# VHH binders against q9y6x5: the designs that were tried, part 10

Target 1, 379 residues: q9y6x5
Amino acid sequence: LPPKLLLVSFDGFRADYLKNYEFPHLQNFIKEGVLVEHVKNVFITKTFPNHYSIVTGLYEESHGIVANSMYDAVTKKHFSDSNDKDPFWWNEAVPIWVTNQLQENRSSAAAMWPGTDVPIHDTISSYFMNYNSSVSFEERLNNITMWLNNSNPPVTFATLYWEEPDASGHKYGPEDKENMSRVLKKIDDLIGDLVQRLKMLGLWENLNVIITSDHGMTQCSQDRLINLDSCIDHSYYTLIDLSPVAAILPKINRTEVYNKLKNCSPHMNVYLKEDIPNRFYYQHNDRIQPIILVADEGWTIVLNESSQKLGDHGYDNSLPSMHPFLAAHGPAFHKGYKHSTINIVDIYPMMCHILGLKPHPNNGTFGHTKCLLVDQWCI
Key: E = the ipSAE of ESMFold2; O = the ipSAE of OpenDDE; V2 = 0.75 times the mean of E and O plus 0.25 times the DockQ between their complexes.

## First folded at step 28 (VHH; framework vhh_7uia_1)

Design t28 (at its last look DockQ between E and O 0.45; V2 from the best seeds 0.00; counts 0 for: pae E 5.6 > 2, grease 24.4 > 24.2)
Fold by OpenDDE, look of step 28:
Structure t28 (fold): chain B 379 residues (1-379), chain A 124 residues (1-124)
Amino acid sequence: as target 1 above (379 residues)
Amino acid sequence: QLQLVETGGGLVKPGGSLRLSCVVSGFTFSDYYMAWVRQAPGKELEWVSSIDPSGGRTYYERSVKGRFTISTDNAKNTLYLQMSSLKPEDTAVYYCARGTWYGYSDYRLTFDYWGQGTQVTVSS
């Protein structure tokens, strides 16, 4: 049988949730497969950028999705969660479902993974669902598994996306044990449903399944706010993205704007674009604005309003609170193996290997995932 | 038939008080964030206050903090905004709005339903 791969993302699933809460279904999944305890994601640690990094193997500066909100000064176009359908934003890279889709006797399917409802390089997934938060996990799962089981040409790559526990993390904060326990229990039950569905359809033994996430979640507080209005009049700049990494487009001299912001808070670093630390790999793209503000962990950048979130993400990608996990099961993976850490960009070359696809140039290192795979030598 | 109906607006002098009400029908707002937003003539829509009816957590725009109080009566499915120490700059149409998290949104609430609004005028 041709290799098949299902990539599942539970948005905002912080890695240490596995240590602090019970996941009987996920643990069973891991027991029969592999676990990477920590995945170092890309900066900034946001939803659109990291999901695109997973499926391209590229840093944000390379694939061009540099935030959930973007502005291109040349075309004067805007990108946001409500305005994400223009291929202009996605065409700087080739995601794996496009590569797979272009192969003979193969097709791709997607349930609301970012970018999957957009024709990228004039190619769109053969099967996809337009994003709708009101659609249940069950319906998404049913569609995906139907396509995996009953398509011609066969679906060999599929993506499945779910908004939790990110939404609840924002609402309750990751340190709310009572509410987050309830939320994470539901997530585990959904994983149980996924496994059960695959078994019922006879897909479980032959399908490779990756369960991962794009980022974690850190606790925020109304006592940890950085008010930009205290430092600079908002008429002097345009805000492209706000917190915890603000993207600033100056309306006056850039140096003047920088000087007004550089000492705004001891809990915020201010960078000119050319001075952004190299370790972020967040410099070489025109969509990155002239000035960025990076709040410390747990701090929120605000304007003239209080924060309505008790949790957030997007911070330094070296912070453990920002890191997700990766679990996998299937014929390509070992059974009962745990790995400490990989980079999120490493997932792409691994998936390409599993599917027998030639990867596009990417920032991932296949060697980092060799120990997860049964057909590779683990050094 | 989802509906939000605002009442309680009117003309008041500076320093005065008003209480706005928003009666909700067609859904249980305990499952959502509820918010007040306002729009002054010639200005953009601005957020004023939000509440989580389930947990009772409240949030306020900086300029109204300490003067306005948002609250709910879950039994009546009603949202309130108690306004005190009103200023001329508070003059606006005030809207009741239902908020929810959008799946791809990691920052702001999305408001998907609005009332017709009620006019608040603060003038000497």
Scores: ipSAE 0.040, ipTM 0.591, lowest interface PAE 3.0, mean pLDDT 93
Fold by ESMFold2, look of step 28:
Structure t28 (fold): chain B 379 residues (1-379), chain A 124 residues (1-124)
Amino acid sequence: as target 1 above (379 residues)
Amino acid sequence: QLQLVETGGGLVKPGGSLRLSCVVSGFTFSDYYMAWVRQAPGKELEWVSSIDPSGGRTYYERSVKGRFTISTDNAKNTLYLQMSSLKPEDTAVYYCARGTWYGYSDYRLTFDYWGQGTQVTVSS
């Protein structure tokens, strides 16, 4: 009977929400399993890149999903939220569901995890839902549990993605206690529903479940705008991505564009590609543009217009506000253990270990997660 | 079931006014942005205005700011667009839409539910 794993993401779930809001269901899940209080994610701290880092163990420069909006100058291809299905974008890495379902007598299932509706290396998740944000959590959960319980060959790896609290975090900002309390209570109720459903179907005791997220959220303001049009004429560059990390493709001499931008705002760092700090691991991919602009926490880069966001993410991955958490429960995990931090890329080799899969080359370190696992020597 | 129904379009002379209405059902207003989006003949969709009903915050595209006013009546589940000082360039089909931030959206609202639209024509 091969081990089984369900990987769940609640998008934009900042680590310190756990200490600042009430989560009776999630806290009970943690009490009977493990908690990693802070997960250091990858730069840029955006949704598609970090979800792909979780399932590949790779930095963004290595897996090729370097932002939510990308451009490839050679092929003239664009990637965006409405144009994300071309395998070209995803094929620089092999996600864990591909490796899993190519094993004898194994399948993978997916409820809307980024990339699971794309045939990556000509392989699409064995069971999947096409992305549609209007599909309820209950329907996603029903499909996942049906596939986990009734598939031949058996589903041994499953993913489940939910858009909250990210969407509400953008709308209200993380400091809106009343609205975020209401949103986070709904999230906790969904976690309760998940656990109850798994118990009712007889899956709870033998299924490993990871609940995590891709990034956090920081407060924004109309008082903290960087107006790019005030600093440079738009005819000098092509804008590939805007905020909080702008991706700039110069139309004229790159150094001239850099010089026009370097003094635009004291709240923005301007990097030539070769000068991007090594700690970002964000340089060695053709999809990373020749100039990037990195706004300070809580600042928004705009094109001579107001911003509708009260919260955002994408900032420097050293910022605690950008960090999610990880909780896990199941036969592979200790009970009642808390761990301070791991890197988000460490999740991939840990999942491969749990599933008995050979990991592809990656940036994660299995040793960072071994104290979470019952079959490993921690001391 | 979720439904959005626009009314109030018509023919108006330049400099005139119209008020568009959108009656909605099947969701809680304060959980989403509501928006007006327009499409001129042969052109792409263009965002016009958005409102966040939870705090009454409003947002406008530059060409309509000061001329158009977005509002809601939450008791009637109705979104409005008061249009004044209308120009021929405002001629379009106007849609109401529900907006949210997707998990992988860039810096702009994503619209997941749309009305059928109402025609606004500004002509001498």
Scores: ipSAE 0.133, ipTM 0.639, lowest interface PAE 5.6, mean pLDDT 91
ESMFold2 (binder alone), look of step 28: mean pLDDT 81; pTM 0.828

## First folded at step 29 (VHH; framework vhh_7uia_1; also named t31)

Design t29 (at its last read DockQ between E and O 0.65; V2 from the best seeds 0.00; counts 0 for: pae E 7.8 > 2, grease 24.3 > 24.2)
Fold by OpenDDE, look of step 29:
Structure t29 (fold): chain B 379 residues (1-379), chain A 124 residues (1-124)
Amino acid sequence: as target 1 above (379 residues)
Amino acid sequence: QLQLVETGGGLVKPGGSLRLSCVVSGFTFDDYYMAWVRQAPGKELEWVSSIDPSGGRTYYERSVKGRFTISTDNAKNTLYLQMSSLKPEDTAVYYCARGTWYGYSDYRLTFDVWGQGTQVTVSS
């Protein structure tokens, strides 16, 4: 049988949740499979960029989804969560579901994974759901498993996306043990539902399943705000993205804007585009604005408005609070193996290997995931 | 049918007080953030305040913080904005709005249901 892979994302599932909360279903999943305890995601640590990095193996500067909000100065186009359907934004890379469908006798399916409801390189997933946050996990799961089970050509790659615990993390903050316990319990139950569904359909033994996330969550506070209005007048710049990494498009001389912002807060680093640290791999794209502001962990950049979030993400990708996890199960994976850390871009070449796909040039390192795979040597 | 109906606007002198009300119908009040947004003539919409009715958490624009108070009465399905120490710059049409979250967002509130607005004029 051709190898099959289901990629599942629970948005904003911080890695250390696994240590601080109980996950009976997920732990059972891990026990019968593999766990990567920490996944170092890409900068900025936001939803669209990191989900696209998972399926392309590229840093954000390379795949072109550099934030949840973007602006292209040439075309004057805007990208946002409410305006993400233009292939213009996605076409700088080739996601794995497109690669998969270009193969003979293969198709792809998607339940609301970012970019899957957009024709990329004139190719859209054979089966997909338009994004709708109101659609239940059950419905998404039912569609995905139906497609995996009875499609022709067979669905060999599928994605499933769920918005929690990100939404709740923002609302309650990751340090709210009472509310987050409730939320994470629900997530574990959904994982239970997923496993049960796969078993019921006879897919469990033959389907490779990866459960992961795009980023973590850090605690925010009304006492940790950086008000840009205190440092610079709105007339001097256009705000493309706000917090915790602000993207600044100057309306006046860039240097003047920079000088007004560079000392705005001791809890914020201000970078000219050319001075962005190399370790972020966040420089070589026209969609990155001339100035970026990077708030320290737990600090929120605001304008005149107060922040309405108690948790946030998007910070330095070296911060543990920003790191998700990866668990996997299936014939391609060992049983009962735990790995310390990988880079999020490493997932792509691994998935390509599992599916027998030739990967596009990417920033991942296949060697980092070899120990997870039964057909590879582990040093 | 989703509906928001604002009341309580009027003319007031600087330093005065007003209480706006917004009656909600057609949806469960606790499932959404509720907000007040205002628009002055020739200006863009400006967020004023929000509340999470389920938790009672409140948020304010900096310029109104300490002067305005947002609250809800769940039993009456009513949102309130108590305004005190009003200033001429507070003159605007005040709208009640339902806030919602989208899955791909940074949990930024977007407003999908609006009232017709109520005029607030602060003048000597």
Scores: ipSAE 0.039, ipTM 0.587, lowest interface PAE 2.8, mean pLDDT 93
Fold by ESMFold2, look of step 29:
Structure t29 (fold): chain B 379 residues (1-379), chain A 124 residues (1-124)
Amino acid sequence: as target 1 above (379 residues)
Amino acid sequence: QLQLVETGGGLVKPGGSLRLSCVVSGFTFDDYYMAWVRQAPGKELEWVSSIDPSGGRTYYERSVKGRFTISTDNAKNTLYLQMSSLKPEDTAVYYCARGTWYGYSDYRLTFDVWGQGTQVTVSS
């Protein structure tokens, strides 16, 4: 039978939540499958960029979704979470659901994964839900399972996105044990519901399921603010994105703007675009602004001296607090195997292998995920 | 059955005071941020103040800090905005809104439920 894959993201699920909280359902899923304890995500460690990296295998500079807020100087277009439907932003890469439904005459289904309600290269997922955060996990799951069971040509690749624990992580911060324990218990119950539903529909034994996330979460504080207003007048730049990685478009000479910012705070690194560390793979796209500001972990860049967030992400991707996990179960995967780390871009070539798809050129390394797969020799 | 109902708007002289109320029904009050958002004629929506009822944390837009006080009475499922030292530029329709971090945005509070608004007019 043709292999099928369901890719699930729980947004903002920090890797060490697995060790610090109880997940009876997720731990049973892991016990019968595989775990990657840390997934090294891409810089910047934000939602849109990392979800697109999972499904393209590309660094942000290569797929063009370089932040949650972007500006293109040539077209004068703006991108945001309320203005994300223009295919212009997404067309610098080909996500796996497009390849799946075009290359081998298969169907793809999506419940709210970023980009799946956009016609990328004039191609939208065969079955999809328009993004609406008010739609319950149960309804998303019902649609996905209906499409997996009832579609012609059959759905061989499906995605499912959920906003937690990211939303609660921003609200409470990861150190609020009482509230995060309550939230994470709800998520574990949703994973239990997912597995139960797949079993009841006869899908569980023959469907490959990946449960992962895009990034983690770190604790913020009103004691850790960087006030840009104290360092530079607003008239000297256009602010494209603010925190924790600010994107600065100078209105005056770039060097003058850089000099005003470089000593603004010991808890913020200021980079000219050409000086962005090579390890970020975050330089070679016109959507990356001439100056970026990178706050230290747990620091918040502000204009008005306050922030409503108690938790945040977007920081340096070397930080363990920014790393999600990956768990998987299904006929392609070993049972009871744990692996320490992969890169988030490695997920794409692994998924292409499982589905029998020819991957587009990408930054992932198939060899990093071979030990997860039953059909590969792991030395 | 999700509902937010604002009351307490009206005409007030510059320097005066006014208290807005928002009665909430259909959800657990402590699970969400609550906010006041205003819109002056011909202007965009402007966030005014937010509160997390579960922790009592409050936040204010710069121009209203020190003049406005947001609070809740969780037993009555009611959100308040006490406005003092009112200025003509505070003239707007004031909306009560429920805030969440749901959605793709990871740096902004999003508002998914809105009241009908109450008019506040500050003039001589």
Scores: ipSAE 0.055, ipTM 0.595, lowest interface PAE 6.0, mean pLDDT 91
ESMFold2 (binder alone), look of step 29: mean pLDDT 82; pTM 0.848
ESMFold2, last read: ipSAE 0.012, 0.000, 0.013; ipTM 0.411, 0.110, 0.439
ESMFold2 (binder alone), last read: mean pLDDT 83, 83, 83; pTM 0.851, 0.850, 0.849
OpenDDE, last read: ipSAE 0.031, 0.011, 0.025; ipTM 0.570, 0.234, 0.319

## First folded at step 30 (VHH; framework vhh_7uia_1)

Design t30 (at its last look DockQ between E and O 0.47; V2 from the best seeds 0.00; counts 0 for: pae E 9.1 > 2)
Fold by ESMFold2, look of step 30:
Structure t30 (fold): chain B 379 residues (1-379), chain A 124 residues (1-124)
Amino acid sequence: as target 1 above (379 residues)
Amino acid sequence: QLQLVETGGGLVKPGGSLRLSCVVSGFTFSDYYMAWVRQAPGKELEWVSSIDPSGGSTYYERSVKGRFTISTDNAKNTLYLQMSSLKPEDTAVYYCARGRWYGYSDYRLTFDYWGQGTQVTVSS
């Protein structure tokens, strides 16, 4: 029997939610498996980039999904959440489900993980759901478990994506205890349903399950706005992405645009592309614009005086508020082991090891995750 | 069956007012993020306003802020746009749209269903 892996993401699940809220079902999952308390994600700390980094092991500059909104100057193509199906955007990397299903007698299944409904290198997940946020967690789970249990060739790698707590985190902010307690209780119930469904179907003891997220969430405020309209006229640039990392395509001399922006706010760093800090690994891709603006934690870049969000993410990946967690259970994992931190790019080589796949060149370090695994000596 | 039906468009002088209505059937209206979008002749589609019926929060595009008011009547499954101080630049076909509550994008509004639109013409 080939080893099997289910990768689950609850979008926007900040690592310290585990300490600040009750999760009886998730805590039982962790107790019988492993926990990584903080996963250091990739800059920018946005949804599409970090989900693709998990499944490729690559920094954003290397896999080409550098933001949720992108522009390619050579082809004049635009990427957005309503226009995300063009393989052009995804083809700079090979995600794990493609590598997995190209192996003899293997297939992959997907319930809405970013990119799984796109034919990347002319290869789409063997079984998949087209993205539709109206589809319930129960329906996503039922499809995934049906495919894991009833497919030939067998599904050995499966993904499941859920939009919470990200959506509610944006809407209410992570500090709204009343609303976030209700949201997080519902998520814990879904984790309980997942485990129970796997047990009922006889999958639980021989399936490796990773529960993780792409990023955290920080509190925003109407008192922490950076108004770009106060600093620069719209006619001088094209705005590719706004907040908290703005992507600026100058329409006039780049140095003139930079000079108009550099002192706009003490709560914003302004970078020419060549001056972006090396620690971000966010420079060497044509989709990264000539100027980026990086807001301080909890600050929002706006074009007017108001914002729709009370919580946000996308900030510096060194910030603990941007970090998700990782929990895992299954025959590949130790029981009752806690680990402090890994890099999000380390998840890919670990998953390749569990599945017996040769990883493509990547930025992850297998040694960072080997203490989680029963077949490795931890030192 | 899923339907969004806009009404209330027409011809109005600059400075005038109109109220657009969108009657919705085939889904629970209050479970969705609802919006008004518009398209002027020869222009791209433009988001105008949105409302979260479950939370009551409202949002407006910069050029309509203070002039337009979005609201709902959940008992009637109806979305409204009250427009005042109308300008020739507001001339467009106005669409009612259903937004996806969740998405890959960080709470950004993505529309999956549209009405047929209602024409608003502001001219002297």
Scores: ipSAE 0.007, ipTM 0.282, lowest interface PAE 9.1, mean pLDDT 89
Fold by OpenDDE, look of step 30:
Structure t30 (fold): chain B 379 residues (1-379), chain A 124 residues (1-124)
Amino acid sequence: as target 1 above (379 residues)
Amino acid sequence: QLQLVETGGGLVKPGGSLRLSCVVSGFTFSDYYMAWVRQAPGKELEWVSSIDPSGGSTYYERSVKGRFTISTDNAKNTLYLQMSSLKPEDTAVYYCARGRWYGYSDYRLTFDYWGQGTQVTVSS
């Protein structure tokens, strides 16, 4: 039988949640598989960019999804959660489900993973769900597992996406132990449901399953706000993205805008596009605006309004609070093995290996994941 | 089955006060954020205030801070907006809205259900 892989994302699952809360089902999953304790994600640490990095192995500057909100000055197009269906935004890369889908006797399935309901390179997953936040995890799971079990050609790659604990992290803040405990308990129960469903269908032993996330969450406060209106008039720029990384499109001279912002707050770094630190791999794309503002961890950039979040993400990708985890189980993976850290772009070449796919050029390093795999040498 | 019904709007002189109410049905608003949004003639929708009914946290647009107060009565499943020191620029249709975090949208709170609105007119 051809290898099969299910990629699951729980949005905003910070890595250290595993240390601070109990996850009986997830721990059992890990015990029978592998764990990467920290995954260094890509900058900026937002949902669309990082999910696309997972499935392309590319930095944001390379795959072109550089934020949850984007603007292209040439075409005058906008990208947002309510306007994400234009292939224009996605076609700068080839995600793994497309690669898989184009193989003989294979098909892909997706339950609301970012980009999966968009024809990319004129290819869309054979099976997919249009994104709808109101659809339960159970329904998503049922569809995915049905497709994995009964499809012809067989589904060999599938994705499953869930919005928690991100939504709750924003609402409550990650340091709210009472509420987050409740939320994370529910997540663990969903993992239990996933495992149980797979066992019931006879998929568990032969299916490779990766459970991961796109980013973490940091605590925010009304006492840690950076008000841009105090530094610059709205008439001088267009705001493309706000917090914690603001994307600024000047309406006047760029230098003037920069000078007005550079000393706006001691808790915010202001970069001209050409001066963005190389370590971010966030420079070589036209969709990155001329000026970016990067708030310090836990600080929120606001306009003439107060923040409505107690938690946020998108900060420096070197911050532990921004890091998710990766767990995996299946024939391709060892049992009871823990690894300290990988880069999020490393997941793509690993998945390609598991599926026997030739990877497109990517920024991942297969060597970083070799120790997770039973068919590889780990020295 | 979800319903939000605003009341309390009317004509008031500058400096006057109004209290808006929003009765919700079909859901428990403590599981969501609740907000007031307004739209003036010829203008876009403007966020006014939000509240987390579960924790009581309140948020305001800067221009209404100190003048408006958002609150809830959980027993009555009702959202309120106490408006004082009203100004002509506060003239708008005021909507109550249910807010939630959208799966792909982590940069702002998304509002998915709205009431019919209530007209507030501030004029001398």
Scores: ipSAE 0.105, ipTM 0.622, lowest interface PAE 2.1, mean pLDDT 93
ESMFold2 (binder alone), look of step 30: mean pLDDT 80; pTM 0.823

